# Designs tried in a protein design chat: VHH binders against o26223. Part 156

Target 1, 191 residues: o26223
Amino acid sequence: MKLLWTSQHIKVTVHIDGKVSKMDVLEAIKTRRSIRKYQDREVPEELIDKILDAAMCGPSAVDERPWHFIVVRNREMLEKIPEVHPYGAMVKDAPVAIIVCCDSSLEKIPGFWVQDCSIASQNILLAAHSLGLGAVWTGVYPLEDRVEGIRRLFSIPEHVIPFSVIPLGYPAENPGTRDLFDPDRIHLEKW
Key: E = the ipSAE of ESMFold2; O = the ipSAE of OpenDDE; V2 = 0.75 times the mean of E and O plus 0.25 times the DockQ between their complexes.

## First folded at step 9 (VHH)

Design x88 (framework vhh_lunsekimig_d3)
Fold by ESMFold2-Fast, scan of step 9:
Structure x88 (fold): chain B 191 residues (1-191), chain A 124 residues (1-124)
Amino acid sequence: as target 1 above (191 residues)
Amino acid sequence: EVQLVESGGGVVQPGGSLRLSCAASGFTFSSYELYWYRQAAGIERELIASITSGDSTWYVDSVKGRFTISRDNSENTMYLQMNSLRAEDTGLYYCAAEYSETFYGSSEPLFDYWGQGTLVTVSS
């Protein structure tokens, strides 16, 4: 796959029913939902490029940015993911999935790659949502069987750790919004 | 032990009404997103309606204005009120419960909990 990198990645809009809406950051965060049902529609390469650009813009410990990404569009490969990831059944029906990986050789601060890859994963989910796509985070690390299963399927070398698998596509479901604010989890000045 | 038990299915004529119930036990019902799925012959199971823990609702276009989903957290029960039923509404109706954003709590099918299904037949 050839990625296209242009200044068009700067501004995000959502096209809904022939109209274009601009989603602000708080709206994107509060309305993003896990989407596990996808339309049988191709996701254009330029949208994947925008999503990966956003993923790489996250903060990273000592700017180590250890992330690597595998973009999977091959139907046969997508169908094999559920065999090694028991909660990844929806991946076989997605038009594309992104595997977020850590290249441990790029790590400058031991252990912070988990935070780095979590940040990259969340940016993928938010960017996808802002572009009118749906996605879901499925965990790989730290479950050893899933890590090794994904590693084997995608020929990932031993020094690279698969962190998450994120299928995405045009949503074929809308689960609605959530009200998750819990003031009991906010402590002023001390516990 | 977690259970979801559907009831209220049956045979009804076009234009009729049915109310489905999904009684839940064994988990903190009020914290879960709740779904009604329909499985018709030869068609993949599809999401018909959902209700969030915050009571926001969603409906597939084919049932908007005819079906109403609701929940009663004190009784641990979800409902689907089905009005103006059509032949295409025929199918097995499943309730499902999921704590969203989890990679532990779901398997194939991808929900924490499914019911056994209740059959709705809209006959001539």
Scores: ipSAE 0.005, ipTM 0.185, lowest interface PAE 10.6, mean pLDDT 82

Design x89 (framework vhh_lunsekimig_d3)
Fold by ESMFold2-Fast, scan of step 9:
Structure x89 (fold): chain B 191 residues (1-191), chain A 123 residues (1-123)
Amino acid sequence: as target 1 above (191 residues)
Amino acid sequence: EVQLVESGGGVVQPGGSLRLSCAASGFTFSSYELYWYRQAAGIERELIASITSGDSTWYVDSVKGRFTISRDNSENTMYLQMNSLRAEDTGLYYCAAEYSESWYGAEPTFDYWGQGTLVTVSS
């Protein structure tokens, strides 16, 4: 029984009060879940700043970094999002949402801004999770009706394309962790 | 056809026990994460318990220590053992599979839902 006492148990937790977690990168990636139900609790500006800093640190094609972000806290504006995004109902119940946009004037290589904004969106989700928050990516681009609706609602200029709407807040649900590893999707050396 | 069917609900006195079952068909049961959701009087529908394909479990605080979720992959069935039942546990209990990670929209929270089974804890 001497060997059992030597075993170390290492645990990483995401604090509900929004304190910085000690979660490593792999744990953050594997345990992040879409969260659609939020506590009635304000998210501090400091945490939004940390999330946006992380979003802007992602790679982009030819380092074009075409992303712009709109931070929405106004309750009336959040309540109008479901009118122009049919699956955005949870946004009205979130304390804050981030709209990820592409400024096409910053694009250096045609078409890669979609990948750039996808990377920024995923970084927002991961950063939020690491800070004890929950978030969900709701798609805007390439659905023309959603793009135009969001543009009108937030006075977005013609050369800027709204890409995603990401509500976030302190989570009021915990869907658990997934086991998605599929070795049949891995090919060694060749297809 | 993917189907989830709950059973085991009923009327029980406070402090009693019930075991709910969720029978699954039409998909590879062992690969899916599974959930118990509750619609209770006076509160919004909430996730109360989950179990992963690797048998890791989670519980909402109000049921932790009283409820136990489990799965039997050979029988394609998930269970919820409910002990020390309280009046506030009264509600319609749903099983669900595959909490959605779709970014296309905020689609229904789960890809698959059961029809629900009623639990009534009467004083």
Scores: ipSAE 0.376, ipTM 0.732, lowest interface PAE 1.6, mean pLDDT 84

Design x9 (framework vhh_lunsekimig_d3)
Fold by ESMFold2-Fast, scan of step 9:
Structure x9 (fold): chain B 191 residues (1-191), chain A 123 residues (1-123)
Amino acid sequence: as target 1 above (191 residues)
Amino acid sequence: EVQLVESGGGVVQPGGSLRLSCAASGFTFSSYELYWYRQAAGIERELIASIDSGDSTWYVDSVKGRFTISRDNSENTMYLQMNSLRAEDTGLYYCAAEYSETFYGSEPLFDYWGQGTLVTVSS
């Protein structure tokens, strides 16, 4: 069978020496993939700062911006994450991980912090990709055991909720680009 | 029901060749990106090759130049031609489709997996 409606695959221009790529936003969105294999190479602090700057630029409900971030580079701490996140095995091999948290004291409208932190998490993934890094979002909230495990491991206070753990590094795999456009999911004027 | 079935594994001497096949049923084969994974004793399952719906290919460095992935949409089959085989190529070879974008977990997930076919490179 021939697919009559499809999108074109977009190629990404690779960075050199940690400088920002000249990637189109649509290209970045379409070519970003979850990366779980990392080179044995340090990620400069400047790149992490750029990623976190991008994370904080997302929209939030009533501009509440409830996100806080923990940057983990300590090898012993990274090695403990799989003990509290059963599908987090690759985190121990990443040079760095970012934990996205919600400070509930900053919440202005109940419940929207989940969307706020989702936006921040996706911005981390896109920013990492645009900077020549690979990353993967590993879910914490709403799984109670993972929330409690991460809280305990990183001494997170009760009013702060760990939302996601995002290991990142220079990619050591290339899973390729997906074509997921489905026009049957688009409805004009009414359902 | 979607199913992937591997064949073509076996015992071969170093420097030899094998061709693996992955036969797909229950879905429109030509629309999917397809993958070969390999798992050897004591090491993690690793992605070794992929081919997308437009026939763009990727290979892990250790097999680049020795392995060739291809697809035949009319036969609903993906192939892995393995040349210049080495002892370290020994392992279970898995066919997979649809590399999942999941944030539930961190392990590589695919919507569809085969059962695996054993490749042994030894005298």
Scores: ipSAE 0.383, ipTM 0.726, lowest interface PAE 1.3, mean pLDDT 84

Design x90 (framework vhh_lunsekimig_d3; at its last look DockQ between E and O 0.80; V2 from the best seeds 0.00; counts 0 for: pae E 4.7 > 2, unsure alone 63.4 < 65)
Fold by OpenDDE, look of step 10:
Structure x90 (fold): chain B 191 residues (1-191), chain A 123 residues (1-123)
Amino acid sequence: as target 1 above (191 residues)
Amino acid sequence: EVQLVESGGGVVQPGGSLRLSCAASGFTFSSYELYWYRQAAGIERELIASIDSGDSTWYVDSVKGRFTISRDNSENTMYLQMNSLRAEDTGLYYCAAEYSESWYGAEPLFDYWGQGTLVTVSS
């Protein structure tokens, strides 16, 4: 089955060490991998700002935009995250992590915040990759122990729900690329 | 066929040491997060150690300083060095693997499980 892609390519221009790198959106999507090993190198604030800008550009249910972001650079706090997130061991090795949260008071329709925060989280991953960084999505919600652990650790109010923890940094690994296209998952007109 | 096979279990006295192995076949776990679980009699299975694809490790408090998890991707094998063993360490030890692009990281949703190896710590 041949698919025609009509999507316009969005190119991201990144200035790294005086060099301009460009990656189109399809390339970013196709080549993105979870990165759990990072260089001993700080991530510039400008890149974090770009990533967060991208995170806020996704659609949301009725444009509710319920997301909040905690940017964590403090080494002590990064090292404590694995204590409440046993599957987030790599966070302690990252120079920075973004915690994506939902402010329930911003919800206009119940339950769609999961989709909204997922879109934001994915945009963080794609933007990071486009900018030459590596990142990984570590799930927090809906696992209660992780939700409460992160909540306590960062003093997050009850009406705010931590959704994901995303460590990021310059990658110190290259897992390679994947081809996961499956035409059997495509149905034309009907199931 | 995909398999995880634990080995190295046995009977040991308190204060003794054991080294467990988990050998993978049918797949390469270089892109997998790897876990050691254990289950004592009458107790729920518990996560005791993990090592991710970036070689970051995690330990439950009760084994910190005594157990060391490691992986050899070239041999497709994960290890658990257990030192200063205690009676409470007695149980069936399992290895598990989760693909690195899975973001949920939760039991029992791991891709692969071993059958377990028995560790008995007794005087």
Scores: ipSAE 0.316, ipTM 0.713, lowest interface PAE 1.6, mean pLDDT 89
Fold by ESMFold2, look of step 10:
Structure x90 (fold): chain B 191 residues (1-191), chain A 123 residues (1-123)
Amino acid sequence: as target 1 above (191 residues)
Amino acid sequence: EVQLVESGGGVVQPGGSLRLSCAASGFTFSSYELYWYRQAAGIERELIASIDSGDSTWYVDSVKGRFTISRDNSENTMYLQMNSLRAEDTGLYYCAAEYSESWYGAEPLFDYWGQGTLVTVSS
């Protein structure tokens, strides 16, 4: 007898609005904006899979890859997040959110997990954008009240640190792009 | 110069209504997360309502159903419609703004704060 992984779900044909985006990486970086208003439209699981694949492609300190992701689609749970994260009000209106967490037991070098999870979080934003979705990074760590609130809500153990909550969906707003280049921030050879 | 100016405070009877305004100058209001805070004497400011750049709103339980936050980006103005006022709503009301690309979203580090407008609910 072999143990094999099987799905409990009934096979359902999932229709997505478009093909994989053909967005240049520099265009994605320059045009990505924080999106807080979403269409009443489900995000297919296949897009979430692509986004999480991208999240895990980032570099990490000594390849420690300390990240874990909680995918939240349950309406009741999404609506509870603002109760413990008052600045995450838009999460209740999102079809899905991704919680980026650090498993501190995976740290190989102390103190670099924040950089690691920041890289994963930004990759989620860029990948979502490239797939025609809008997202926003809502900060959890290092704000203790937010960390403890999210940990309680999702039964996250003490050695796992919720880092960010990223709601996403098809955008229902267009804030436009910004030109933020500042040559005064560039120093040649020395400060 | 960047400014946030609250107005519309005053004295009102319990059960009455007030509409507070927060006018902004010197920046693009549409790119900001906007907040109303309330401060009773001797107590730290408390967040009571917010509206983000995507128009999603949040309210603390004590004002939910009674207060409505809104914004008019063309006038660089945010509003707080306060209905069914109670004695415990008495305090100094502040508006605050945080840039929409900020991931931090905490009161002590908000980009801009107003000077406050006083609301007194009493007979």
Scores: ipSAE 0.071, ipTM 0.497, lowest interface PAE 4.7, mean pLDDT 84
Fold by ESMFold2-Fast, scan of step 9:
Structure x90 (fold): chain B 191 residues (1-191), chain A 123 residues (1-123)
Amino acid sequence: as target 1 above (191 residues)
Amino acid sequence: EVQLVESGGGVVQPGGSLRLSCAASGFTFSSYELYWYRQAAGIERELIASIDSGDSTWYVDSVKGRFTISRDNSENTMYLQMNSLRAEDTGLYYCAAEYSESWYGAEPLFDYWGQGTLVTVSS
């Protein structure tokens, strides 16, 4: 039998005490937290596919969609990431990490790929949360030492720029939610 | 107000031990990633050790196996246990903190920096 690739739709679901509840988009955005402690559990490939499908659905400048993704599950490679990214210590304990990259050959408008890859990174965080996973964005670009360290570690070509490293897994911590609404930052009609 | 206060530095002979403390006030300590940096004369400030809000730790290669970082969220204090000290460990040790929702995690810009505590390994 042949392996068939099919498109998948992201469903917002959470597991609560063995029960399943559906989370709407606003709830997902408001309740997402950075998670750095993971259960010793594999993340199914099906969930990674759903996350990456969501990541690729973001808007991009002139629809250039410059994103490429590296999925890292190899334990030895995950353990080497903190050596080139000192502030990503939690990556060594994650079951999987996604490296968001920009293929500069796909760039149509100079400089906007940073916003494009930021959108993709945030979509990964939201999609992971909606699927009952926890994740954290660890910054790579524009820090040249991290960019080159990650490039060398994963044999990334010169025309491709690693943008972020996002470890993810089933959460082993529950930091609660934040209430960040600040009406003083909203100006009606004028500044 | 927001404050980080380092203590525990001093003069020790090679092979000696010191325990540094970083006492925090004015913010929710348990929600911060915590760092020890070292500044030696004529050398750029470098990250020595870190402990994040999920208790994951990192160490620069030169101190692995000799230094242990820990945090006590109930006391709002981070520690650096330094064993088997070498002349090369001499320097000003700084603590720094970064909020857990920050994706930046890089020198020199952090939310908070302490005043530093001097460690001198003399022989």
Scores: ipSAE 0.542, ipTM 0.806, lowest interface PAE 2.1, mean pLDDT 88
ESMFold2 (binder alone), look of step 10: mean pLDDT 76; pTM 0.746

Design x91 (framework vhh_lunsekimig_d3; at its last look DockQ between E and O 0.89; V2 from the best seeds 0.00; counts 0 for: pae E 3.4 > 2, unsure alone 64.3 < 65)
Fold by ESMFold2-Fast, scan of step 9:
Structure x91 (fold): chain B 191 residues (1-191), chain A 123 residues (1-123)
Amino acid sequence: as target 1 above (191 residues)
Amino acid sequence: EVQLVESGGGVVQPGGSLRLSCAASGFTFSDYELYWYRQAAGIERELIASIDSGDSTWYVDSVKGRFTISRDNSENTMYLQMNSLRAEDTGLYYCAAEYSETFYGSEPLFDYWGQGTLVTVSS
């Protein structure tokens, strides 16, 4: 019997803690946790490329896709982030961070870039988790001092708005999964 | 019942030391970011030190090298070791806790606050 050439089935397999697992989308969403402690290990460029590819696949208002990304690996620069972002102390110990930015010149409808960049930020967190990495979203916008601090530190032009700083690395902590389902927040047919 | 209780405040002379404690109950302490804030007379409340769920620490410049923040998840307690105290360190010290699945990163939207403990450094 001859089976014609086909590519009908795609599977994603992730190696976690020495074990092979298939992480479906629901599992990735439900088991992702913010990770603030990282191993002293380099994250390969290949994984960063996969994460950024996933980040750009989210929906955006009027398909404006205003996202730009800065990949920071320089230790001196990572160590300066907590000087302008007090909640970002863990960034100094991360092997790499991604800064999610909005290029306002790409905005087609006012104000929706915040949702666009939120989607990109969450996709980074989910993609990192699916690849065996840990990450955390540290907020920048709309805090004016933090926006200007990050802008100055990374030479970001005035028409570009830094939105979030996301350090990532191989996790050195393993927080448990959250059980957050609350049926009282679901309204059938009307409020 | 959820509660944060500060202790260890008191009157001390310049150059002295104090150890503040913040005891927590009613929640999973290890899942929280922890903060010490100070409110001095006539001055807005200021973040002094923080320790996150991953044990990363941050300090305001005026206390670097003099204060040390730590946490003991088994005792549900956070500490602030204060050395080389100065008159400017006088104030009410508050502990605060924020759940680790936060991206806000600005003061002060926190899940729990303590009632404060008074530190007086005599001039």
Scores: ipSAE 0.576, ipTM 0.813, lowest interface PAE 1.9, mean pLDDT 87
Fold by OpenDDE, look of step 10:
Structure x91 (fold): chain B 191 residues (1-191), chain A 123 residues (1-123)
Amino acid sequence: as target 1 above (191 residues)
Amino acid sequence: EVQLVESGGGVVQPGGSLRLSCAASGFTFSDYELYWYRQAAGIERELIASIDSGDSTWYVDSVKGRFTISRDNSENTMYLQMNSLRAEDTGLYYCAAEYSETFYGSEPLFDYWGQGTLVTVSS
């Protein structure tokens, strides 16, 4: 019995055997939305592992792979994140959050770690969505108050830079899809 | 035309209550994170409360237990119920909105700002 969650815009087919049907990559990209409301439901460790695997599959400058990930499930810690990150209020309501960090000691070329961690963060969002989860990117770097707040809260060493906090869970909202294609941003052969 | 219009400010005695409103028009209200800021004389503007598109709320410590932020997407309006007002709550109150698909979330780079409504708490 296929539980068809017919939301008006995204048909997520949940197979009874617990296998979440994966959507294709273009569908994942086009239909992904930031989700800030979550069900009171735990996220299985297997899904987190898949998400983290995806996070580590992106390219990086000279293959430096500077990223680290803190997986946070502790309710007390989740509830404390908004105290140091006021724009991350939804984190307190999520069953889990991933903090993406850069180990500066792994950086080979200065400044490209931002691109590397951005790629990892986006892969987390896309993977989560493809697995039937909702997530949101809350920016930490380069805002010093948030960087230091998260650093202190999670005892992150000085050579490691917290980059983003990504709460995720089963979605309890459906903000719909959007079309942002703009042909005026496309230039052929020259500007 | 995009507009945020604050209302409900006024003069009130300490211990009194006010309810502020922020009426929005010209954009998809439900797709925005909403914020209340205030600015006292000679002090920098401060974030005091927020409500995101998922109805998660945040409060600065000084207003916790006294202020309540809410939103009505059907009316394109955000509210701030202020109880047990204190002299230090005096200031110009601003509403702001930020599109939900941003990850920056920091003043002053919000998409929209209101003009503010004045709250004066005095005996």
Scores: ipSAE 0.767, ipTM 0.893, lowest interface PAE 0.6, mean pLDDT 92
Fold by ESMFold2, look of step 10:
Structure x91 (fold): chain B 191 residues (1-191), chain A 123 residues (1-123)
Amino acid sequence: as target 1 above (191 residues)
Amino acid sequence: EVQLVESGGGVVQPGGSLRLSCAASGFTFSDYELYWYRQAAGIERELIASIDSGDSTWYVDSVKGRFTISRDNSENTMYLQMNSLRAEDTGLYYCAAEYSETFYGSEPLFDYWGQGTLVTVSS
C-alpha cells in the first residue's frame, strides 16, 4: 500500500500587462519545460524585472544572497556566447539571456553559494514560465573552460563566478508535460 | 535496451565527402540534445558539432562551413554531412545524446554514447 498526501492547491494572483494571471504553483512546476526555440519577439523590460524580483525571493544560506545578474540583449554578445559555451547554442537565437553569478565577497558561509545560485536560477525558470515565456538553464559552473570563457566575454571580475546562462523568450515549441513521479525514490522513516 | 549506432565511416581521399548516420533504438530523439564527437589516435575526444532539441546548431571552428549536422526525428536518426575532408579529420566519430531537461552537459555525463565509426582521410 502506498501513502497518499492530500494537498491544498495554492493560487496566487499576478498582474501581466493589466491582466490578472492565476497559476497554481504545482501546475507551474509540472508544466515548465526547457525551451530552446523562441519567437522573433522582444521580451519587455518589465517582464525581466519581474523575473529578477522572483529570482531574489529564494532562500539563501544564512541569508547571504550572493547572486548578481547580467541581462544580455545585445545581438553580438548573444552570438558570442556559444563560442565559449558550446552547450548554449540556442542563446544566439534568444531575444535576451540572464547570466546568474555569485559574488564571492558576499559569502557568509563557504561553499553554499552553489545552492543559493541554483535556487535563483530555478526561480527564474518558473517566473518566466508563469509570464508566458520559455527558458532553459545552461550550466556554466563548475566547468572551468565555461566559467573562464563567460568571465572573459562579459568582463566579470575574478571574485565573481558565472554560474548559469539562461536564455529566454516567447516559446516557439511545446514539448509537453512529463510524468516523472517515482514512488521508489521515497523512503519512510529510514532508507 | 537503449543504443546509438553510428554508420557511414570509411576511407576517402582529401577533398572528398562522407555522410555519417547515428540511429537510435530504445528511445526517440525528439527531446534530446544530440552531439558528434571525434577522436584522433592518442588524443581526447573533442566535440565537433551539436544540434539541440530546438534545432540550434553549433560547430567547432575547424569544421565550420564543411560539416553540417542535421536530425530526422521521424527516422530517429541524426546525420553529419562531411565535405571537403582533410587528413586532420581522420578519427573515430561518436554520436551522443542527452535528455533536453539537462542543465549540464559534457562527454562524461551524456545519457547515451555510440560505439563509433571510423573515418580515414588518406591519399
Scores: ipSAE 0.241, ipTM 0.645, lowest interface PAE 3.4, mean pLDDT 86
ESMFold2 (binder alone), look of step 10: mean pLDDT 76; pTM 0.749

Design x92 (framework vhh_lunsekimig_d3)
Fold by ESMFold2-Fast, scan of step 9:
Structure x92 (fold): chain B 191 residues (1-191), chain A 123 residues (1-123)
Amino acid sequence: as target 1 above (191 residues)
Amino acid sequence: EVQLVESGGGVVQPGGSLRLSCAASGFTFSDYELYWYRQAAGIERELIASITSGDSTWYVDSVKGRFTISRDNSENTMYLQMNSLRAEDTGLYYCAAEYSESFYGAEPLFDYWGQGTLVTVSS
């Protein structure tokens, strides 16, 4: 059976740099793209605070909220990230990066911290986009060499697991539209 | 099945020009970051040029002003226009592709590579 799809639009008003813009939630989700090239322009601390507030509002397994965040603005530290996480010049050219971490001492359900930190990472990307910034999720966990490299570089304790590194800034590129809806992946009532 | 096929290599005199092509199939080309790598005898593969899904370009210093990378999403093809060729540009040129929304975040080691096209600048 073919599915008939009807969408509704939800309008949300947000304040960006003191100005009001309108972006509904579905528009934000559908237009967010990974951004790897940034303007040579600092990101205000208040925007980072808003992004991290949004990151912490995601659901977590049994409300365990295991996430911790490291905000990196130091140029020398940003330039060292590619030595332990090989993704070229993008991170070193970003004005700031957020490292999403899991504090394993906060975990209540084994293994669900991965979903928890994935949700926090995606919320960072969406919040950044809604605020006129660009960002990209670069994976750390479950790659042991990257986990230990990032741990060593940022003095992360043994009970804390670095999950992702997310550089962000004002975008210097504009990727095009995506068409990802595939009805063949939707099964009615049963597989 | 995903495939990248390079073409356009050949033998040229110093100062000459070549246009390399990388034809892609089996994936949504417009969603990928695209790369040209070069491997010369006795030297590891080096990144020469890249073009993002957002059309931002990067070049290694040795080719800036001489090489131009471009992409044609309607033809699923990436190009490298090589001008003012030098003996040092001799090598096997590979194209590579990495999904733009991949959170893996590595250089294009895992997505897709072509077999290469040989460029020889006679000296």
Scores: ipSAE 0.461, ipTM 0.702, lowest interface PAE 1.8, mean pLDDT 85

Design x93 (framework vhh_lunsekimig_d3)
Fold by ESMFold2-Fast, scan of step 9:
Structure x93 (fold): chain B 191 residues (1-191), chain A 123 residues (1-123)
Amino acid sequence: as target 1 above (191 residues)
Amino acid sequence: EVQLVESGGGVVQPGGSLRLSCAASGFTFSDYQLYWYRQAAGIERELIASITSGDSTWYVDSVKGRFTISRDNSENTMYLQMNSLRAEDTGLYYCAAEYSETFYGSEPTFDYWGQGTLVTVSS
């Protein structure tokens, strides 16, 4: 193994459980795992606000920022999500879920909203992890049945596209760290 | 190598019970979401039940209250307890596993699956 790039470590100050804590950004990225088992604990509104603030700080094509978010805490509504999203069974067991949506009326350039909402979704996952929470991205778009199921369930208008459903809570599982660095996928100067 | 082996199928009378097992090897079982699919002759394979790494369960409406999915991470095995069996439950039952770091649920991505276990509900 050799160093391909030299960069400084960046320490980020994160507010955790009412306190300010320091976390390495690279550690946050490398240790985040999909979490599908949650403690029976409420997630404070203040933490959801911090997560959504982080979600909206992502880059977007032509700075169009097409995202809207639905915060779902109602138990009956959370229990209905798996009926329209068969691979989202864990949502009914989460204390809260965030639905990431694209408002097409905010779109400035066609098609890039998918990338914009992907960035927002990943920021939600990283922000949740940095705040001591666990979360998982469950895909909605481009699966037409899931898109329409979620739209009907939450009365989402036709010009808005539900993109992802992200349940989150205090984690009740601790999966191991992944080692994914593959130098064979890095090409210097040419393919 | 990744391997899933189904067992427990057989012939039963309507109203009978069967317990299917899916034994896994070659991967970290606890990191996987697990699925039971059913394929009847001439019908597209359908999702019957699922269990997440966090033990959350999902069932297709036709089997709710009759089937119970469970997993034992220490034994690397998933189960499907099938009660009050009906003629429409006849089919090949396939187990499937999907790595937990996926943002879409989908059919299994493994090179090797079991050949399925046949369940026949006969009169």
Scores: ipSAE 0.498, ipTM 0.788, lowest interface PAE 2.4, mean pLDDT 87

